# Ledger of designs, part 147: VHH binders against o26223

Target 1, 191 residues: o26223
Amino acid sequence: MKLLWTSQHIKVTVHIDGKVSKMDVLEAIKTRRSIRKYQDREVPEELIDKILDAAMCGPSAVDERPWHFIVVRNREMLEKIPEVHPYGAMVKDAPVAIIVCCDSSLEKIPGFWVQDCSIASQNILLAAHSLGLGAVWTGVYPLEDRVEGIRRLFSIPEHVIPFSVIPLGYPAENPGTRDLFDPDRIHLEKW
Below, E stands for the ipSAE of ESMFold2; O stands for the ipSAE of OpenDDE; V2 stands for 0.75 times the mean of E and O plus 0.25 times the DockQ between their complexes.

## First folded at step 9 (VHH)

Design x25 (framework vhh_lunsekimig_d3)
Fold by ESMFold2-Fast, scan of step 9:
Structure x25 (fold): chain B 191 residues (1-191), chain A 123 residues (1-123)
Amino acid sequence: as target 1 above (191 residues)
Amino acid sequence: EVQLVESGGGVVQPGGSLRLSCAASGFTFSSYELYWYRQAAGIERELIAAITSGDSTWYVDSVKGRFTISRDNSENTMYLQMNSLRAEDTGLYYCAAEYSETFYGSEPLFDYWGQGTLVTVSS
């Protein structure tokens, strides 16, 4: 049982299961925004566990589920990520980051692991948002320099491919919501 | 508390020059990618120039070779030098700032916008 503060500056009572601040799926999808500014406060391990559980529940090609995850909380390691990922500067200011990886030895159908890891990455973003956290997707694969930089930094074996780095924390910004529905991209029965 | 303030607009003859400035406050300017947008009456707003945090530049074809975008991180200011101005360059010019991104540049939406500065090219 804990008392936590949110980015909305209201006092929220959050039990260890974290369920008091629920939102429905459509609301989570439509209101999720990329967050790059974080409060200087820890994210409980229980919330990270919930996020990773959600990540592993995504569909995957022939159910190969090739994903592995590295959870990074070490400040020194987080501060080294921008050296190998130039657009990941926000990662050094986050309390935690998740690196989504593909274990190629688990792949059953060539090439579909990219889709599998993309699905896992999006589930991380949505789960974080639903739990009152902010996160941002930063691309690693298929940029060879970033893949090799992240691999060396985190001692990732050759048969494992780092796919994305997702910093997360309690939001220190609120960009609001946006309406992205574009009917010109919908074709009825034919192109 | 974050602000982008455009200045330097005005009335100019065809073939003339103007320099627009976009002064920023309230954020770490050097970490942001910066943009100039233009909107003519009744026309959708268009991106005309961009400069990355690493000083790489992009221009829409209609202004390439005539306009130059630059930034001064010590002054928290972005500039657009406009030369050889044409009647079709008339419009409201907006600056915008977005935190540096990878290949998903359309997410998020721009973090900060200015209020716009009017440029009129008229004989």
Scores: ipSAE 0.000, ipTM 0.208, lowest interface PAE 12.5, mean pLDDT 81

Design x26 (framework vhh_lunsekimig_d3)
Fold by ESMFold2-Fast, scan of step 9:
Structure x26 (fold): chain B 191 residues (1-191), chain A 123 residues (1-123)
Amino acid sequence: as target 1 above (191 residues)
Amino acid sequence: EVQLVESGGGVVQPGGSLRLSCAASGFTFSSYELYWYRQAAGIERELIAVITSGDSTWYVDSVKGRFTISRDNSENTMYLQMNSLRAEDTGLYYCAAEYSETFYGSEPLFDYWGQGTLVTVSS
């Protein structure tokens, strides 16, 4: 932890124990890849806290911020996730997973919680990448069998909807960067 | 042209072994998540095994410990090694692929499907 003075004589607390390399926003967006193979290393709680802080900083419809997060480190619980999410095979090998949930009691405008939770999920992926971790978004909502499987496994109440399961860890693979720019998808002034 | 072509099916007795292959062409194979599905007569298609771009694997409980999924990115080929085969393993086996940046994973939204290879386990 380091305390610094900034403009207007305000104190800024800079916490550097996470060993974060500088990565600008465009670099993070362009180089983030889904990572499904992890080192056998624990992720410090401090880094999870930073990731969840970033997740909660996204915009939400009418500022409803309906997201809740379950942090799963228990090996037996991680190994059970593929039983209810067949395309989540990598989760059993991750040191930790974050389950992004919507608390429907916090919803102020119908239906926008899906966008809210998508924004939170992407922020988790970008924050993890910026901190030297790898992660992947495994979809839960709107597939009802996955929603109910995850709800049952983690004792999630009926008014809360599991949205995504995001395993993360130190990456044990490097798939490289994609070249996805397609100018045919850009329309000037009108369609 | 994008293709997935299954091979290696056949007739085998209970307790026997078969190795299925899925040969891919027309896309960047190493960037895709790869799947084996099985369809038996009169029942819907069932996910049997998955292998991610990072080599993580998943198996349905009925085949866990008996089947092994693997991939060879240099040869653009995925395999399913099937050991200790049972009568209930009889069916058409399909391979499927979806892009590794997907957060989905349910038919029919897979990017590519093969035509299937028949496995018959009979005494």
Scores: ipSAE 0.341, ipTM 0.686, lowest interface PAE 1.6, mean pLDDT 85

Design x27 (framework vhh_lunsekimig_d3; at its last look DockQ between E and O 0.49; V2 from the best seeds 0.00; counts 0 for: pae E 5.6 > 2)
Fold by OpenDDE, look of step 10:
Structure x27 (fold): chain B 191 residues (1-191), chain A 123 residues (1-123)
Amino acid sequence: as target 1 above (191 residues)
Amino acid sequence: EVQLVESGGGVVQPGGSLRLSCAASGFTFSSYELYWYRQAAGIERELIAYITSGDSTWYVDSVKGRFTISRDNSENTMYLQMNSLRAEDTGLYYCAAEYSETFYGSEPLFDYWGQGTLVTVSS
């Protein structure tokens, strides 16, 4: 194993073949952070494929799997996203973004698509982190201005709802870890 | 005690420049998204710029090319360099901070606000 150091003293473990070491699921969940600063480095297509594979492995209501994904690498399009999604400033600084969408025509039971797309989005974040990338979930739905902005920008049909924009890249920051465990939120047998 | 203190406001002529500062204390500055708002008399407060904890920046169209937002985490200070000032830039300028894990951009969810600094652009 080789350790790579960034200017931010981020430790990246790399296998002898030059690939970033994967981490176990609990480690990924516990150590994942929102990353909004990225290296000037392209993300290999192989990693995006793995992330998208993970995104489609989550459960969905009645197995409806309503999700679609737009992979955006075009620099001009990345730079336009903050114009319609003003709180997505970091997207213009990322080498790639994934837009998670719901095809409403695939929905079998009304209303569960939000959960389905949330699961897909979270799997993207976890998979990215496990592969040595940084990502952040920028919310689109349910804010109408953002939904319509992204729809227009990417010519998304009316029956498809943009849900989230997730920029990804090799991390150029290390926000540290968080301890979010709260025993007061756990109730045994009854409230 | 948490505090945001704006400074650098004043009276300038059209075409002039000002540099605003927002000095922060009492919280982990580097973990916050930082915002500049302004409020003109009789008008609702508007977002004019923000800078993320990752140094990504955003500007409202009316200030693009004229204003520059920046931050110095070592000094716990955010800046707004304002060039080519116009009469319509007149107002009270506010600094705000939002924890990076929130980053929703909704005013009611902001963690901290300053008291504001007055900018007057007048001939």
Scores: ipSAE 0.412, ipTM 0.751, lowest interface PAE 1.5, mean pLDDT 91
Fold by ESMFold2, look of step 10:
Structure x27 (fold): chain B 191 residues (1-191), chain A 123 residues (1-123)
Amino acid sequence: as target 1 above (191 residues)
Amino acid sequence: EVQLVESGGGVVQPGGSLRLSCAASGFTFSSYELYWYRQAAGIERELIAYITSGDSTWYVDSVKGRFTISRDNSENTMYLQMNSLRAEDTGLYYCAAEYSETFYGSEPLFDYWGQGTLVTVSS
């Protein structure tokens, strides 16, 4: 019998063959690709927990940690996202999406929350990849129509800014890797 | 040489059907997001539909239920099946392609555009 239950006072999690895959960090960075096709397969809650833990490990301006995350599994809601986010068509085909938001009431200095939430978003992509999942970052901020559309769809309050929508799942495509190193982008001592 | 070539345009009566094709040469569609745009006389080009490298599709509201986008990566070709055509569908139809690693929001910057194929719905 394999039982998974939690409570506020007792947390018991049982993992079956639960080794986390070991992937070198440079390998993860170099091999991660945007994945827009997913298997018809659920993503376990425990993997989402690990991804969000990783998202929150990023640095932030003055340690303000302005990020909040909405986990979306509801089919109807996933299918509505492309109505307000036209370049997010693949979201309707994903088993789950994570919306990265900024709670502006946590902002300690103006204007750095974009960097903060970008770090969290990239960590989501890398963590998902390291766990055998595929993901893609679809942009919300700074496009006003997308921000307003996502806010209304998910009842996000005025002081919270949706930043990105990241659909993810077990990949059903393999775009391969790219060699993108360009030494002409490197300037020694000065431009 | 890299190029996109649209075909299948023509003159049809209202309620008719056309099937547009977009064929790529010099590159492989499988790594690209593919798009159809329409331009009526005197109007800016508008996005009609796209299909991702993962076969997810999107349609602008005015064509939902009437148009179907598809791709055949083995033939390096994308299609737009246009049914129940109306006079307002008249225009030049362009295909475009963007490499599939594009992210960080906003509109795609297209790597390649076709020259367009004319669809005229009149009679």
Scores: ipSAE 0.158, ipTM 0.617, lowest interface PAE 5.6, mean pLDDT 86
Fold by ESMFold2-Fast, scan of step 9:
Structure x27 (fold): chain B 191 residues (1-191), chain A 123 residues (1-123)
Amino acid sequence: as target 1 above (191 residues)
Amino acid sequence: EVQLVESGGGVVQPGGSLRLSCAASGFTFSSYELYWYRQAAGIERELIAYITSGDSTWYVDSVKGRFTISRDNSENTMYLQMNSLRAEDTGLYYCAAEYSETFYGSEPLFDYWGQGTLVTVSS
């Protein structure tokens, strides 16, 4: 059992009432887990605003910042997502989801928007965790059927590409933290 | 090493029931997304049912209301309860597992698959 060892080492968030204790950046990165089980409880708009603010603070290629976001709270719409994205089954059980999109009209350099939207997606996950919420990134791009399914469901224009669907809510599961450091993946000076 | 072992297949009459089991070893079962795939003769392998680490479920339309997927993390076992079986349900049923820290969510690698269990719905 390593509960005492972990608690002396890591600051924690208060997930139950949505209060956030101080968590440093490294702790947030290391303790974030994908969460697919949510409490039957609404997420305040103010927390969504903070998450989206954090999403937009990521670096982007040539500062193109091509991201747009759709916030989905409508129950009927959330229930339709698994019809076009089978591996997004948990979305129907979430109180809210964020769809990360690329507006291709904002693209300054071809192809880097994927990295830009990946950064925005990860920032959403980290910000949610820091605020006492749980979230999971469900992949859309580059899977053509999912891209077109999400596009049609949310009336997304042709020049905008849906990238990820991120359901979030107050967590109803608590997976353990991971220890992933692998020194064999680090090469000094040369390969 | 990751191992998945299916059981519970067999021959059954139309309208009958079978319960498939997938026993897992070599990994932390509760941290995995779990899948049942079916491969019928002459048809590509297809996703039949899926259960998340958070217990959300998905079913292909042809089995909705007839099949129920469940998991028991204490037993390291996933189940597929199959009711009102039809001839078109005949096939080799595979369980599969994908680690929950994934944003892909799709067909897993072959080293996460079981050997398969045969279900035959006969006249």
Scores: ipSAE 0.519, ipTM 0.790, lowest interface PAE 2.1, mean pLDDT 87
ESMFold2 (binder alone), look of step 10: mean pLDDT 77; pTM 0.762

Design x28 (framework vhh_lunsekimig_d3)
Fold by ESMFold2-Fast, scan of step 9:
Structure x28 (fold): chain B 191 residues (1-191), chain A 123 residues (1-123)
Amino acid sequence: as target 1 above (191 residues)
Amino acid sequence: EVQLVESGGGVVQPGGSLRLSCAASGFTFSSYELYWYRQAAGIERELIAGITSGDSTWYVDSVKGRFTISRDNSENTMYLQMNSLRAEDTGLYYCAAEYSETFYGSEPLFDYWGQGTLVTVSS
């Protein structure tokens, strides 16, 4: 174990042979499920750092990378999310949530920030799954009441748009498998 | 083709019990979050209980400890066992379904709704 100091946090490096995720990319994509029930167990800061690193690695329109992230661990703040996002009730019980935001001042091409923030949100879900965590994307934008509620709750500036709230933790449920492949949606050469 | 059909409502005395059923067809039931809503006269429709595709349950405080939600994926049916019924439980009960991998996640736009079943708690 190696401990490094950062401005606000101790960074810990741990070797976890035999417990590291060995899921390949296709397995991660195909087996990831939305998880809405979490163990009463903290998520190490190092795992959150890895997830956010993955979130920022997505493609971005004209490299605008408009995403900003708020990491919420404060129990009182997590408990207030359902008041402004009724289907964020699972957030109250999650040990941590990530709010994906768009800084509109960074937008270079109109409207593509939605795709940028969607990419970041999906990367958070996949990275969490690959690390043995569960997560769920709860939509904020474009629902105006949710956007303004989250903005007020977390003191988000007017030029920043909260896009999604993603609670995460160690999973306490195990959803079944899915087979969604539909060859009728694949067109060769032309429509 | 896609439908949710509620049943099991009726007239019951205070303190009595009813079991509501919500039978589903036309979609992959096991991939859906399932919910019970109710609407009483003069009261806006309220979400009272939910069950996830991973079989986790939640309830609003007014029904917690009295109502039990469950699902049977082999029968494509969700249930609401209602015990210790009170006059304020009177209303039309609806089931609703939402895809488990949705990121929309809210009323009023669930993927599917039933037509409702009436529960009356009176003498």
Scores: ipSAE 0.496, ipTM 0.715, lowest interface PAE 1.7, mean pLDDT 86

Design x29 (framework vhh_lunsekimig_d3; at its last look DockQ between E and O 0.84; V2 from the best seeds 0.00; counts 0 for: pae E 2.4 > 2, unsure alone 61.7 < 65)
Fold by ESMFold2, look of step 10:
Structure x29 (fold): chain B 191 residues (1-191), chain A 123 residues (1-123)
Amino acid sequence: as target 1 above (191 residues)
Amino acid sequence: EVQLVESGGGVVQPGGSLRLSCAASGFTFSSYELYWYRQAAGIERELIAQITSGDSTWYVDSVKGRFTISRDNSENTMYLQMNSLRAEDTGLYYCAAEYSETFYGSEPLFDYWGQGTLVTVSS
């Protein structure tokens, strides 16, 4: 593991499978954008594995880790997603998508699975970005029509809840960065 | 203040064509997900077409192959080309926009809506 430090700013640099990631974590968080246009280029299985490893690194309520992931590369299936999820129109143009699901039989504390799967979903977005990929979180839960549509399309059992569909690929757009800091949202000592 | 303005509506015969425009002021379309909705009298608005910030498109089944959504970010304008119009296409047509960092993508949380342009298909 390689760590770099200065008196004003620290970057976390790690060696992953012989490759070096040099993206500062604050830079990754601030520069990650939703990407809906992808190059006609396959995403190697190794990158998907790294992304899913990162997805599972998040905290969860009482360590319940209720998440499951469906990796979709089949063109026919990717093209069908917009039929049941119209706001996921870009999914048909992605080389791969990840469906984040909750297995409700793994819940230890009812209702916290939404936070758990949100953490996994955001980690997917950040990991993809750090690997030079672009991704977007398209919401499924809590919209019942989307949940049932995705469940039927992918033969997801009734005790498993599809939470999000995340298409990803090498980006073919650059939306730029934003300054969203709002000091009025910060409260010192109390509301 | 941000504004969306639709234009291009009118009265046409069945089988005819129209092109609707949606022009934005106060923001740039390139960072937004864009939508066309249609509302027939006494019915809720229905999503009929979407174009993403990445130019992926979606259409409701009833308009596939007849309608084409497009955008021109340099003109800050979105279009809906409507061909082979039917009486059932009659209604108010609205454009809508939502910031591209959304993960929701549905009513009622769109950032901006137009006032609508009327399309009437009748003989």
Scores: ipSAE 0.390, ipTM 0.738, lowest interface PAE 2.4, mean pLDDT 87
Fold by ESMFold2-Fast, scan of step 9:
Formats: C-alpha cells, sequence, structure tokens
Structure x29 (fold): chain B 191 residues (1-191), chain A 123 residues (1-123)
C-alpha cells in the first residue's frame, strides 16, 4: 500500500494492485439483500468510514443534511439493543451497528428529515453491499417505544431522533436475488 | 395463497410442557422473519418470541429461559417449546411472518390467525 496524495487531513492511498474493484450501480441495487447472519469477523474501520462517506452523499431536502451517526462496536451495548427493539434480534450477533439519527436543529423544512434519513440508511445498505458486507435496516422511527429506548440506551439528546439501527458484517447467508420488475406499475402519460 | 396454521395447544398443569407448531404454506419460508404472539385475558397482545431468517432469537423477559423458538425450513414449520409453564402463560398463541426485506418489524396488517392455538395452564 502506498500513500499517493494528502491534503490537510484528506488522503488518497493505493493498495498494491493500484485499483479498487467495485460493483456497477445497477448490479449493487439489484443484488443487495437484507443480511441477518454474520461471520465472527471484525469489520475494518476503513470500511465503516467509506460507508459513512457514502451515507452523507445522498440528496437532502433544501440540502439540510440532518444526519448524525453512532457507530457501535461494544458487545455489551449491541446485546442491549434487542431489549428496546425486539425486532432487532440479529443486532446482538453483528460485529458492528450504525445508528442513523436526525439532528432536528439542522432541519430547514418540516418533516423531510424522514426522507433524508431514509436516503442515508439505504446508502449505508448499498455501500456495505458494494464492499462485500451484509447489512439490514431495522426500523426505529416512527415507533415511539423504539425511539425512546434507543435514545435512552445511547444517551441521545432530546433534539436528536434515532431513525434506524443497521447491523452489518461479513455475510454468513446468501438469500439470492429478487426478480420484482412489474410493468403494470408503470403508467404512460396518464394513470 | 399464504397460510400460517398454529397447533399444539392444550390443557397442561403448572410446571408442565407443550410444543406449539406453526405450519406455513404459499411462500418461501426460509426468506421470512417469524414471530410468536400471545393474547391473554386482560392483557394486550404481546410479542413472546422471534426467530430471524438468520436464526437469531429474541424472547420477552417473562419467558426467557423457559421457552425456545426454532424453525425447520425443510418442513416449513416454526416451533415454540414451552417448559416450566405457569398460570400466567395461559392464552391464545398465534404466529406471524414478515418478509426479510422488511425494515418495519411489527404486528402484520394481514392476520393469519383466526382462533390461534389455546394454551391453558391450570391446576
Amino acid sequence: as target 1 above (191 residues)
Amino acid sequence: EVQLVESGGGVVQPGGSLRLSCAASGFTFSSYELYWYRQAAGIERELIAQITSGDSTWYVDSVKGRFTISRDNSENTMYLQMNSLRAEDTGLYYCAAEYSETFYGSEPLFDYWGQGTLVTVSS
């Protein structure tokens, strides 16, 4: 590995082969599946950084970009998530989870933060998949018990809203690809 | 046509055991998250146990250590092994399934339970 470029705290590095192989965008979108079973392997910090960089690159209403992220690697904390989010049982078995949050003080137009955080969540799933990882979006907002439980567990302030919990890791399952194109849902010129 | 059919309920004495089954048809069973819910008299419907498509499990505190959820994808069946049964475990038990590409995880809008399977723990 060789450092080729550095500007202040921004660096570009090239691994020994000189390139990073990536899935094309359509392939990534069409082959991504929710993954709930993970290998007992740590996810490198560098991959989490790439995923979060991708998460912040989505479109945002009035460019408000209200996203904040909590990266959870602590096993005791991951094991507590299913206590406040019963449908997040797989989180305790993941090496890492990302909690997507909205800082409401950054909101410029009421209500669109939900779309903003949905975009960030989907970008996390796609970026993880493109990097050889598996992930799943477990819903928090708008379910008040889950919102309050996650807020309490991670000391999230009242003006910040936990939106989703996304466990991720190297996949230990392969559910295959979905074929869901439905031309009957496409209307030309009129309903 | 999607169906979930519960069975295995009955009358049992305190401290006894029962195994509930949920037989599924009409969908790819291995691609679904599976749940057991309980409706007891005077208590709102509650989630008792969950098993994910990846075999991770969750239990409500009142049954943890006494109940075991499992799934057999080759038989399209989910089970709930209930040990050390208590009077408070009396109720209608029903199963639910949600496709693995969900991010919701809650009581499904479509009910696959009519009557469910009744468990009565009595002296």
Scores: ipSAE 0.509, ipTM 0.767, lowest interface PAE 1.9, mean pLDDT 85
Fold by OpenDDE, look of step 10:
Structure x29 (fold): chain B 191 residues (1-191), chain A 123 residues (1-123)
Amino acid sequence: as target 1 above (191 residues)
Amino acid sequence: EVQLVESGGGVVQPGGSLRLSCAASGFTFSSYELYWYRQAAGIERELIAQITSGDSTWYVDSVKGRFTISRDNSENTMYLQMNSLRAEDTGLYYCAAEYSETFYGSEPLFDYWGQGTLVTVSS
């Protein structure tokens, strides 16, 4: 049975009128895009709380939950982030950014914190999208200059590792959808 | 075929101006983060300017206030307006592009690079 994947163009009707219709999980995953242009509009605290709740709902190795989150709204601080993270130019133009960090003292198994923080970061992106916001994952770890830059800028202690910076806001661009399904990456029973 | 082609380089006196262009073909230009790099003789290549797919810009300190990066998605072209040029601005200028869904964003792991255009600032 050849599963005819009909490319149903899920018309993400971005309702301009602020009523964010709840996306189902598959829709959110498939239609999510990195957003680097934002409206001049504040993000309500309630939405940030929902996003952070989602960020903490992901699995982690042996349930270690090593993640911490810095919520940045201060304009001066947002403007300084690109100084230590040059590939994060859009951060200065966002109304808010979330910095995902790992507390190494919470790590139970070495090295799995990267997976844990990745899951948290992805959940932030998906939750933001489902709530009608745009976001982008800007990598910090494992680039030492960025890690140290963010650490210094936010006075992050040595046992805490900044992992990602995620600016978010109401989107002012629509990059469209993409299809990345590749059957050549699927192996049945064996390689 | 994917191409990035830089142009606009040349010889200019200190205090002069140049406008560089990077013409792109073979990929969806609007979905890419764009960068200008430069490399002086005997010096490592350095990032000097960035423009995101959302038109946010970044500059290295040494070119702030003098250089302006811009993009025209309709023409698949990125620009670098360089004013008040200095001798230390001399070098090969490279255009680079990175797909917008990447979160790594580090040299040299960009999707595409140009061949460079030479800028010489000399009296």
Scores: ipSAE 0.617, ipTM 0.831, lowest interface PAE 0.9, mean pLDDT 91
ESMFold2 (binder alone), look of step 10: mean pLDDT 76; pTM 0.750

Design x3 (framework vhh_lunsekimig_d3)
Fold by ESMFold2-Fast, scan of step 9:
Structure x3 (fold): chain B 191 residues (1-191), chain A 123 residues (1-123)
Amino acid sequence: as target 1 above (191 residues)
Amino acid sequence: EVQLVESGGGVVQPGGSLRLSCAASGFTFSNYELYWYRQAAGIERELIASITSGDSTWYVDSVKGRFTISRDNSENTMYLQMNSLRAEDTGLYYCAAEYSETFYGSEPLFDYWGQGTLVTVSS
């Protein structure tokens, strides 16, 4: 049993080490990049818990919060993901992956669960970046073969829909920043 | 117009060298994962080499140590330096690009494909 609220020196050190760099929110959003190459280094469970806490803090349609998460650390299971989501060998080398799911029984307003799970997925990416980790969103829904494959692989019940698979780890690559501001996409007062 | 254009293919003798180029127009390479694929007659297309937007490289075992992938973001061009060429390296070489921030991220549905450049290794 682990206790994340303990004041133990080891737990406190892990918590402090998770604050590798201090970024403001705008900087974090603009500098986050998809990372597909990871160091051979374990991600502490405490960091995964922080990421999932942040994921659940996103806005949700009528506060239905339909998201559920599967944390995959088992190497055999990670190696099977490319069989149902074919991106190639690079993704399967991640030390951990998070599968974002929707429990459709929690949906109160039809169709908004896709937005809810998209928000949770993006928050995972941003939280990972803020903690010195890299991650990438690989889409599952709405591709029926990927949905079915992931469901079968992880024993996901029929009323739960796998939405995304997000491998993450300490980055082994460093892509540059982007300048994507396009004023032609901004319309003042009217289209 | 968005294009990937391969060049540098040709006929070479075994043991020879070629440098393939993949030039992009209509978009910038610095935001893309870049790939070289090979299509041999009667065989499905095979991933030969890749280079990420962060300059991390990967090679299939059959070319590792002989081929070198590189990118020049200022020239919007990717290269494949092929040394110690063998008859088995004969094929049509394609470049492909996938936006680094795509969440679709599944081969073979890349954002852009080139039309290929033919490499023939024969005596």
Scores: ipSAE 0.434, ipTM 0.711, lowest interface PAE 1.6, mean pLDDT 84

Design x30 (framework vhh_lunsekimig_d3)
Fold by ESMFold2-Fast, scan of step 9:
Structure x30 (fold): chain B 191 residues (1-191), chain A 123 residues (1-123)
Amino acid sequence: as target 1 above (191 residues)
Amino acid sequence: EVQLVESGGGVVQPGGSLRLSCAASGFTFSSYELYWYRQAAGIERELIASITSGDSTYYVDSVKGRFTISRDNSENTMYLQMNSLRAEDTGLYYCAAEYSETFYGSEPLFDYWGQGTLVTVSS
């Protein structure tokens, strides 16, 4: 089956305190890239609020929604993250980072909080991209040294598990396009 | 099969220069974060420099201003230009690769390591 070229776009428009973003969902998913270099420019609070609203809208196992978020803007705290996360050096140069956490007291089904927090993390990346920001997911869980380091640094209670650290800001790099579609990974009717 | 092959090591006097190369095959080079690690005798491997798929660079403090990392996606090769070499720069230099969209956090996997290239700076 061949499709004739008809490049019409249906765009979703979101107004945020006079700021307009227009990008369809498939475009956002396919063009989002991990961004590790940021402009020296503040991210408005209203954009962070929109990102966190989107983060909480993902599916959740038995609707447990165990996610909590720490928003870090303090430069001294951001500069300490590489001490407990050796591959998070870019975080110190970001204007803001979001730490995605699981409150284990909210867990209804053992182990599925990892999927819940993964969904929240990806929604943060997609929402940031749709708003003209760049972000990167730096892994914390299940690496125990990183989990305990982040917990200690941000005074996170023992029943709360830090899952990911996501620095974000206006991008100062523009990575190229990826082509990742692999039909060999698609099986019809059976394996 | 993924392969990383380091070259360019040698013996130099303090203050000298060397250019290391890492030739890659078996993966989409332009979509990977690339790393230079150093292993000195009796010391664990340490990250020296990295370059993202978007060409952003990171350096450990001890080499800032002396070393320059770069990549050539058309040649599937990463470079480390080492200037003003010091005795403490002596070691085996390894390249490593990690997928740019990894949520794991840029920690290289064993399968993505080469054999290393020896740099000796002697007074």
Scores: ipSAE 0.380, ipTM 0.653, lowest interface PAE 2.1, mean pLDDT 85

